# VH-VL binders against q9h9l3: the designs that were tried, part 13

Target 1, 176 residues: q9h9l3
Amino acid sequence: PRKMVAIDCEMVGTGPKGHVSSLARCSIVNYNGDVLYDEYILPPCHIVDYRTRWSGIRKQHMVNATPFKIARGQILKILTGKIVVGHAIHNDFKALQYFHPKSLTRDTSHIPPLNRKADCPENATMSLKHLTKKLLNRDIQVGKSGHSSVEDAQATMELYKLVEVEWEEHLARNPP

## First folded at step 12 (VH-VL)

Design z30
Fold by ESMFold2, look of step 12:
Structure z30 (fold): chain C 176 residues (1-176), chain A 124 residues (1-124), chain B 107 residues (1-107)
Amino acid sequence: as target 1 above (176 residues)
Amino acid sequence: QVQLVESGGGVVQPGRSLRLDCKASGFTFSDYEMHWVRQAPGKGLEWVAVISYDGSNKYYADSVKGRFTISRDNSKNTLFLQMNSLRAEDTAVYYCAKEGYWQSSAFLRYFDYWGQGTLVTVSS
Amino acid sequence: EIVLTQSPATLSLSPGERATLSCRASQSVDDYLAWYQQKPGQAPRLLIYDASNRATGIPARFSGSGSGTDFTLTISSLEPEDFAVYYCQQYDNWPLTFGQGTKVEIK
């Protein structure tokens, strides 16, 4: 069976008015939730807005952060050949400037059986916070200090496990 | 320079159909979820529908579910709203709306740019 | 569905006065709240996002505060162009909802 990891990223604002989203933290966990990677990442361009309320990123985190090019190489080595689970995962891939094979990608924001378990409409894109509260009885992203990408990646993996058997069978019958 | 231009509004009888278009420019259209928001004359704002960046996922307000279809053509930078089985209560100005920026773990669905709106009047 | 209740419905003030607009949510929306200004015949304009962040190009006289269920938009000294209708909007959960509006009118 193919190895599976979950990923979550945090972005800062770069470019005009800080509206471009650039990678500044990435966390990867294995199937059991053990941390395989967790680094602050220095974007190749000037940071205009740390977006700390959401990202948890502050100026001090950038002092010893891994340069984007190096971090990307490390991250892609971990992701290659694996099933990668995320929430709205296309954004994580955009921030990495990377395209993972669709057949090896799992997006907990777009799994109808997962929404059904949460008593949510199957086609609604539900937040990680709400799915985690409804299905795992856990509060994540608590407080005003920003989100933890480790916490979010771990929650994402736990959510996927709730539907893993059903969804993997569905994808085998309906290749993406 | 971000610009959203709606078209296709008009006066129609109940039970008929209309299609609204929203032409986008000044940003990478395929990076953003897009929304329709409407405002009945003299009333407040009501969210109508959203479509994912690639068009693969759609969600609707209960008031329009089953009658309206949101769609997009990223090659033409256009957003569409097909409105079937129109009712008098669908009379409104319809706005096309763009989200501000994206984060991975949070959905920040405030609207930094709006079109000027197109009026749909459903009257017998 | 999360209901946003704005108060007052109408706020009659003169230029130079301070305006305080309230938005109350039926359940916590954390900081997932935006404020918009709408003038007659125009589309809404974003003023504040994430409860307290000013949007690009919005003057410093506009400020947002609050978290959870109780939110405030403050206009520190009203200018003639500030007489408009103001809406709050939550984006914590589906469906996205707006308050019914507060009209700020010249007295």
Scores: ipSAE 0.795, ipTM 0.915, lowest interface PAE 1.4, mean pLDDT 93
Fold by ESMFold2, fold request of step 13:
Structure z30 (fold): chain C 176 residues (1-176), chain A 124 residues (1-124), chain B 107 residues (1-107)
Amino acid sequence: as target 1 above (176 residues)
Amino acid sequence: QVQLVESGGGVVQPGRSLRLDCKASGFTFSDYEMHWVRQAPGKGLEWVAVISYDGSNKYYADSVKGRFTISRDNSKNTLFLQMNSLRAEDTAVYYCAKEGYWQSSAFLRYFDYWGQGTLVTVSS
Amino acid sequence: EIVLTQSPATLSLSPGERATLSCRASQSVDDYLAWYQQKPGQAPRLLIYDASNRATGIPARFSGSGSGTDFTLTISSLEPEDFAVYYCQQYDNWPLTFGQGTKVEIK
């Protein structure tokens, strides 16, 4: 069976008026929640809006941040050949300018059995915060100083474990 | 710069169908989840439906579930609302709405740009 | 479903006066709250997102505050163009919901 990791990224605003989303932090954890990668990443373009309320990223984090091209190479080496779990994971891949094989991708924002377990509508895209509260009895993303991609990646992995057997069997019967 | 233009509204009898179109420009349409929001004459705003960036996931308000279908064509930068089995209570101005910037760590489902709306009137 | 209750329903004021609009949520929405302005015959316009951030091009006289269940939109000195209906909207949970509106009208 393939190894499984969870990923979460944080973005800052670049481009005109800071409306473009650019990768500025990435965290990857293994099945047990141990951190395999956690780096601040310097976007290749000027940061207009740190979006700190959500990203947790501040100017000082960028001083020694890993340049995007180098960080991307490191991250993709970790992801290659693995099942990658995320929440709205297409955004993480978009920020990495990368498309992981669909057969190896798991998105906790789009798993109907997970929503059902939380007493949520099966096709509603539920937030990581709400699923984690309902299913793990944990508060994440607490406060107004921004989110932690390590905390979020760990929560995402724990959520996936709740439905892993069922969902892996479903995907085996219904290949994407 | 960002522009959303709705079309397809009109006067129809109960039980009939209409399709609304929303043409988008000035942003990368396929990066964003898109919404329909409606406003009955003289009343407040009601969220109607959302569609994911690639069209693979859709969610509806209970008031329209089973009758309305949201869809998109990213090659034409167009959002659609197929409205079947129309009722008098569906009479409203229908707005196409764009979410703000995307973020992995939060869903930011406020609407930074709106179309000017298209009026749907359902009456005999 | 999260219900947003705005008060007052109507606020009659003169240009130059301070307007204070309230939005109360039936349960916590953290700071996932936006404010919109709507003038007759026009689409809503985003004023405030994330409870307190001004949207692009919104004058400094508009400010948002609050968190959890109690939110306020303040217009520090009303201009003639500010007489409109104002809506709050939560985006913490589905379905997305709006308040019923507060009409700010000229006295």
Scores: ipSAE 0.771, ipTM 0.911, lowest interface PAE 1.5, mean pLDDT 93
Fold by OpenDDE, fold request of step 13:
Structure z30 (fold): chain C 176 residues (1-176), chain A 124 residues (1-124), chain B 107 residues (1-107)
Amino acid sequence: as target 1 above (176 residues)
Amino acid sequence: QVQLVESGGGVVQPGRSLRLDCKASGFTFSDYEMHWVRQAPGKGLEWVAVISYDGSNKYYADSVKGRFTISRDNSKNTLFLQMNSLRAEDTAVYYCAKEGYWQSSAFLRYFDYWGQGTLVTVSS
Amino acid sequence: EIVLTQSPATLSLSPGERATLSCRASQSVDDYLAWYQQKPGQAPRLLIYDASNRATGIPARFSGSGSGTDFTLTISSLEPEDFAVYYCQQYDNWPLTFGQGTKVEIK
């Protein structure tokens, strides 16, 4: 618990036609949902598509955004040595150009017991929105204004708590 | 440019097996969830199966569950569909399809790129 | 599963006319809705995603609108190459599902 954090990142489109996903926001919360980190991040390349519907990122957020290299250093410092919980977290790490140890990674989109609790197919990858609604009776990512990485990170942590004991036991018996 | 090329289709008898291949190029194959979608002659589109970026997670339509197996080889940029216990109703053009953007905590499972399709005909 | 019902089944129009295609979902899919165009002997082509976003390379005459259960694809002025079958598809929940299609044919 003390060494557990949840992370959620938001990406914007860069490169030709905006098809390259670049980190534009990162939020990290502790086990209790307290925000440890929440920064807008400036990609090294020109933003072609803010993907606001999904990212919640707007042009104004980039005015004083933290440069990627600096932000990455700050984030990695927080994550080092921690159990990192996320939803489809491989995308977050990809955007961060960072590889967290598999043994210290928890992806709530790939936890069969969580899907079972939600009466979802075990082998189907469910969205954070759906799992949060089913298991926490909470609506997240409402409207079209885009996601809140803080909200999403908090929801992810809460979901993991529901299966933490069972899953940690499973991992202990079946280390990655 | 993104390109998906299916192969392996043909005519088979009911109960037989067939494997389809889909060769991908023009994008980082291992970053994306891949899908199979089929279309019976003169009919609409039907989603068949999905496989996660690393192959660790697979999910199927009820119509093919237990008979079809989706897999991938990221080192070869290739998607596969092993089709066992084929039935007449499996007759269709089979398309491999790429998911759209990847975003955190959400899955954008529209298909921005499709292969040309490969025809599978199951008949006695 | 979420059932998508498209209407009309067939739309007969002339070049230059406005085409309005409907897609109704059996339950809300928010804006997790895509539209595809398919011509004979070809694979489907993505037109619209997220209900109203035009895919790269798609002409401005194509537009999507709607949210929840009711969606519309509009072709402001039909070009000869626009006569085809159009499908909607939801990606809000499993299994992914398509509408049965609307055929836009020349009058």
Scores: ipSAE 0.850, ipTM 0.940, lowest interface PAE 0.7, mean pLDDT 96
Fold by ESMFold2, fold request of step 13:
Structure z30 (fold): chain C 176 residues (1-176), chain A 124 residues (1-124), chain B 107 residues (1-107)
Amino acid sequence: as target 1 above (176 residues)
Amino acid sequence: QVQLVESGGGVVQPGRSLRLDCKASGFTFSDYEMHWVRQAPGKGLEWVAVISYDGSNKYYADSVKGRFTISRDNSKNTLFLQMNSLRAEDTAVYYCAKEGYWQSSAFLRYFDYWGQGTLVTVSS
Amino acid sequence: EIVLTQSPATLSLSPGERATLSCRASQSVDDYLAWYQQKPGQAPRLLIYDASNRATGIPARFSGSGSGTDFTLTISSLEPEDFAVYYCQQYDNWPLTFGQGTKVEIK
């Protein structure tokens, strides 16, 4: 069976008024939740807004951060050939300037059986925080220090495991 | 410059249908979830519907579910609201609205730009 | 459904005075709260997002504070153009909801 990883990224604001979203942290975990990659990443352009309330990124994290081009190469080597799980994963791929094959992509923000299990409307795009609380009885993203991409990637993998058998069968019957 | 322009409003009898359009410009339309928000005359704001960046996922307020359909055409930068089985309580100014910056760690569904609104009056 | 209750319903003040508007959520919305200004015949205008961040082009006299369930919009010194209706909006959970509004009017 194909190896499976979960990814989560954090972005900072670049460009005019800091409204462009640029990659500044990426975490990848394996099926068991072990951390395969966790790096702060220096965007190629000036950071205007660290967005720390959400990103958890501070100026100090950028001092020794891996340059974007190098980090992207490292990350893509890990992702290649694997099933990649994420939450609103299109944003993670956009930040990486990358398109993973749809047949190998799993997005916990758009899995109707997962929402059903949480007693949420099947077509609502539910936050990772809410799904994790409902289905795993855990509070994530706690406090005002910003989110952890490791915590978020681990939660995403645990959520996917709850529907993995059903969803993999669905995708086999409905190839993207 | 970000611009949202609604059209298609008018006076219609209960039970009839109407379609609203919202033409977007000045941003990458296909990067954002888009929303409809309405305001009855002299009243407050009510969220109506959302559609995902690629149109694949849609969600509605209970007050309109089963009667309204949100859709988008990313090739034309246009958002739509098909309103069927209209009722008097659907009388409102309808706004299309754009979310702020995107962030993977949180869904930031505040509205940084609004259209001018189009009035729908349902009257018999 | 998360209910947002704004107070007061109407705030009658003179130009130059400080306005303090409150928004209370029926359950925690963390920092997922925005404030809008709306003048008659106009669309709402974003003032504050993420509870405390001023939107682009919003004057420094506007500030937002609070987290969780209790939020405040402050206008430090009212200008004639600030007499309008103000709405809070939460975006923590579906459905997205707005407060009923606070009208700030000339005394």
Scores: ipSAE 0.799, ipTM 0.916, lowest interface PAE 1.3, mean pLDDT 93

Design z30
Fold by OpenDDE, fold request of step 13:
Structure z30 (fold): chain C 176 residues (1-176), chain A 124 residues (1-124), chain B 107 residues (1-107)
Amino acid sequence: as target 1 above (176 residues)
Amino acid sequence: QVQLVESGGGVVQPGRSLRLDCKASGFTFSDYEMHWVRQAPGKGLEWVAVISYDGSNKYYADSVKGRFTISRDNSKNTLFLQMNSLRAEDTAVYYCAKEGYWQSSAFLRYFDYWGQGTLVTVSS
Amino acid sequence: EIVLTQSPATLSLSPGERATLSCRASQSVDDYLAWYQQKPGQAPRLLIYDASNRATGIPARFSGSGSGTDFTLTISSLEPEDFAVYYCQQYDNWPLTFGQGTKVEIK
């Protein structure tokens, strides 16, 4: 348990037409859901689209936000050596410009037993919101104010815990 | 600029196979989920299949499940659709489509860019 | 699956008039709703995403509204190039589904 953390990031749009996804918030929780890290992060490039509906990020959040390079260092220090749980976690790592070892990565959007438990197609990638509702009977990402990366990270960890034993056994037999 | 170019369409008999290609450019292909959408002549749009960014996950419409296989080669920025056991009702223009920008914990599966499509005609 | 029903099937209007297109979902799709325009012989073009956001390059005369099960695409003043077929599409759940389309034609 002490070796496991869950991560969720929020991205904003930078670059031409705001089509580049840049890290603007990162939250990390431990196995129990306690917040280990939660910071607004300032992208190195100008923000064109805050994508507030999804990111929850507003202009005022970028005031005193942690510069990307600094935040990245802080986050990587936490993640190093840990089993990192996330939902569509490849996007989080991409935003972090970081690659975590596959053997230490758990993506709840790619765990067939989790989908099966939720009566969803095993081969379909389901949203965190949908799985959380189906399996935890909890509503997350309510409204249009944007996501909470803390809430999402906590939900992700709880979802993983539902299939942890089975999935860890599977991975032991089938190392990535 | 983003460009998607389909190819491989043609006329085939029922029961035969055909492979479609979609060449992508103007964006980081390997970052995005890719889709196939088809449109029968004079009809509406029908989602066909999806493949994850790395090809590890695939999902299909019931109408094509077991017959079609979606795949991709990220090194070549190319999306594929292998169509087996083709039926007359598979006759359509087939479009490759790119999902919207990626966001954590949410999948924005609207299609911001489409190819011009390639026509597949299944006829005896 | 989530069924999207568009109305009317055909909308006959003149240039300069206001067009109102409806899309109804069989169950709530929140704001996971997109609108597309398709002209004869062309691929669909994204107009609106997230129910109310205009895609890049889309004229201001196009607007989307609604949430849950009822959605509307509005063209405030039709231009000659706006006569086409319009589709709504939900991306709330699998499988992804489209409406049957509304044809906006010249009166």
Scores: ipSAE 0.802, ipTM 0.931, lowest interface PAE 0.7, mean pLDDT 96
Fold by OpenDDE, look of step 12:
Structure z30 (fold): chain C 176 residues (1-176), chain A 124 residues (1-124), chain B 107 residues (1-107)
Amino acid sequence: as target 1 above (176 residues)
Amino acid sequence: QVQLVESGGGVVQPGRSLRLDCKASGFTFSDYEMHWVRQAPGKGLEWVAVISYDGSNKYYADSVKGRFTISRDNSKNTLFLQMNSLRAEDTAVYYCAKEGYWQSSAFLRYFDYWGQGTLVTVSS
Amino acid sequence: EIVLTQSPATLSLSPGERATLSCRASQSVDDYLAWYQQKPGQAPRLLIYDASNRATGIPARFSGSGSGTDFTLTISSLEPEDFAVYYCQQYDNWPLTFGQGTKVEIK
């Protein structure tokens, strides 16, 4: 079986009115929750909105941030060949301007068995915070200081592990 | 400039069907979750349905589940609401609404932009 | 579902006066709370998101506060164009729900 990693990214706003979401932090953890990668990333364009409430990103974090092109290379090197777990992971990949093979992607926001286990509607997209509280009895993303991408990546991996066996079997029978 | 323009409303008899369209412009339509919200005459707002950015996930209010179908065509920047088995209580102005910004692992499902709405009247 | 209760149902005030609108949630919604303004014949307009953030283009006289179950929308000094219906909306859990609205009318 392929090795699994979990990824979570934070985005800031660039472009006109800050409506363009640009990668500003990326965290990757292994199956055990060990941090493999955690870097602040400097977008190629000027940051208009740090979106700190959600991203946790502040101006001082960008002073020594890794340039996007360099960070992207580092991240892709880690992700290549792995099963990548994330929550609403399409956003992370979008920010990375990278698309991982669907067969090697696991999105915990789109796993009906996970929702069932959390007594949530199977076809509703639930937040990572909600699922983590329901299934792991853990509070993440508390306060207004913004998310921790490491914490979120770890929570995502732990959630997936709860349904890994049955979901992998399901995917084996129903390949994307 | 973000614009949402609903169409397809009208007067129908109970039990009939109607399809609403919402044409989006001014933003990357395929990046956002889209919603329908309705408002009965002289009443408050009621969330109706949601569809994910790629149309792969849909969720409905209990009041319309099994009767309404939300869909989208990202190539045409258009959101749809197929309404079947219409009832008198479905009479409302129907709004298409755009979710707020997207962030990793979080869904900000406030509605920063709304269409002008289209009136659906179900009466015998 | 999470029930949002707004109060008062109607608020009669004069231009220049301070308006205070309340929204109570049946359970905690953290700061996943938005406020909308709606005028007759128009679509709702976003005023506040995340309980206290003003949307783009919203005048400074509008402010939101609160977290958990109790939220407040304040209009520091009413302008003639502010007389409308105001709705709160939670986006913490499914289904998304709105308050029943508060009508701010001219005295």
Scores: ipSAE 0.730, ipTM 0.911, lowest interface PAE 0.8, mean pLDDT 95

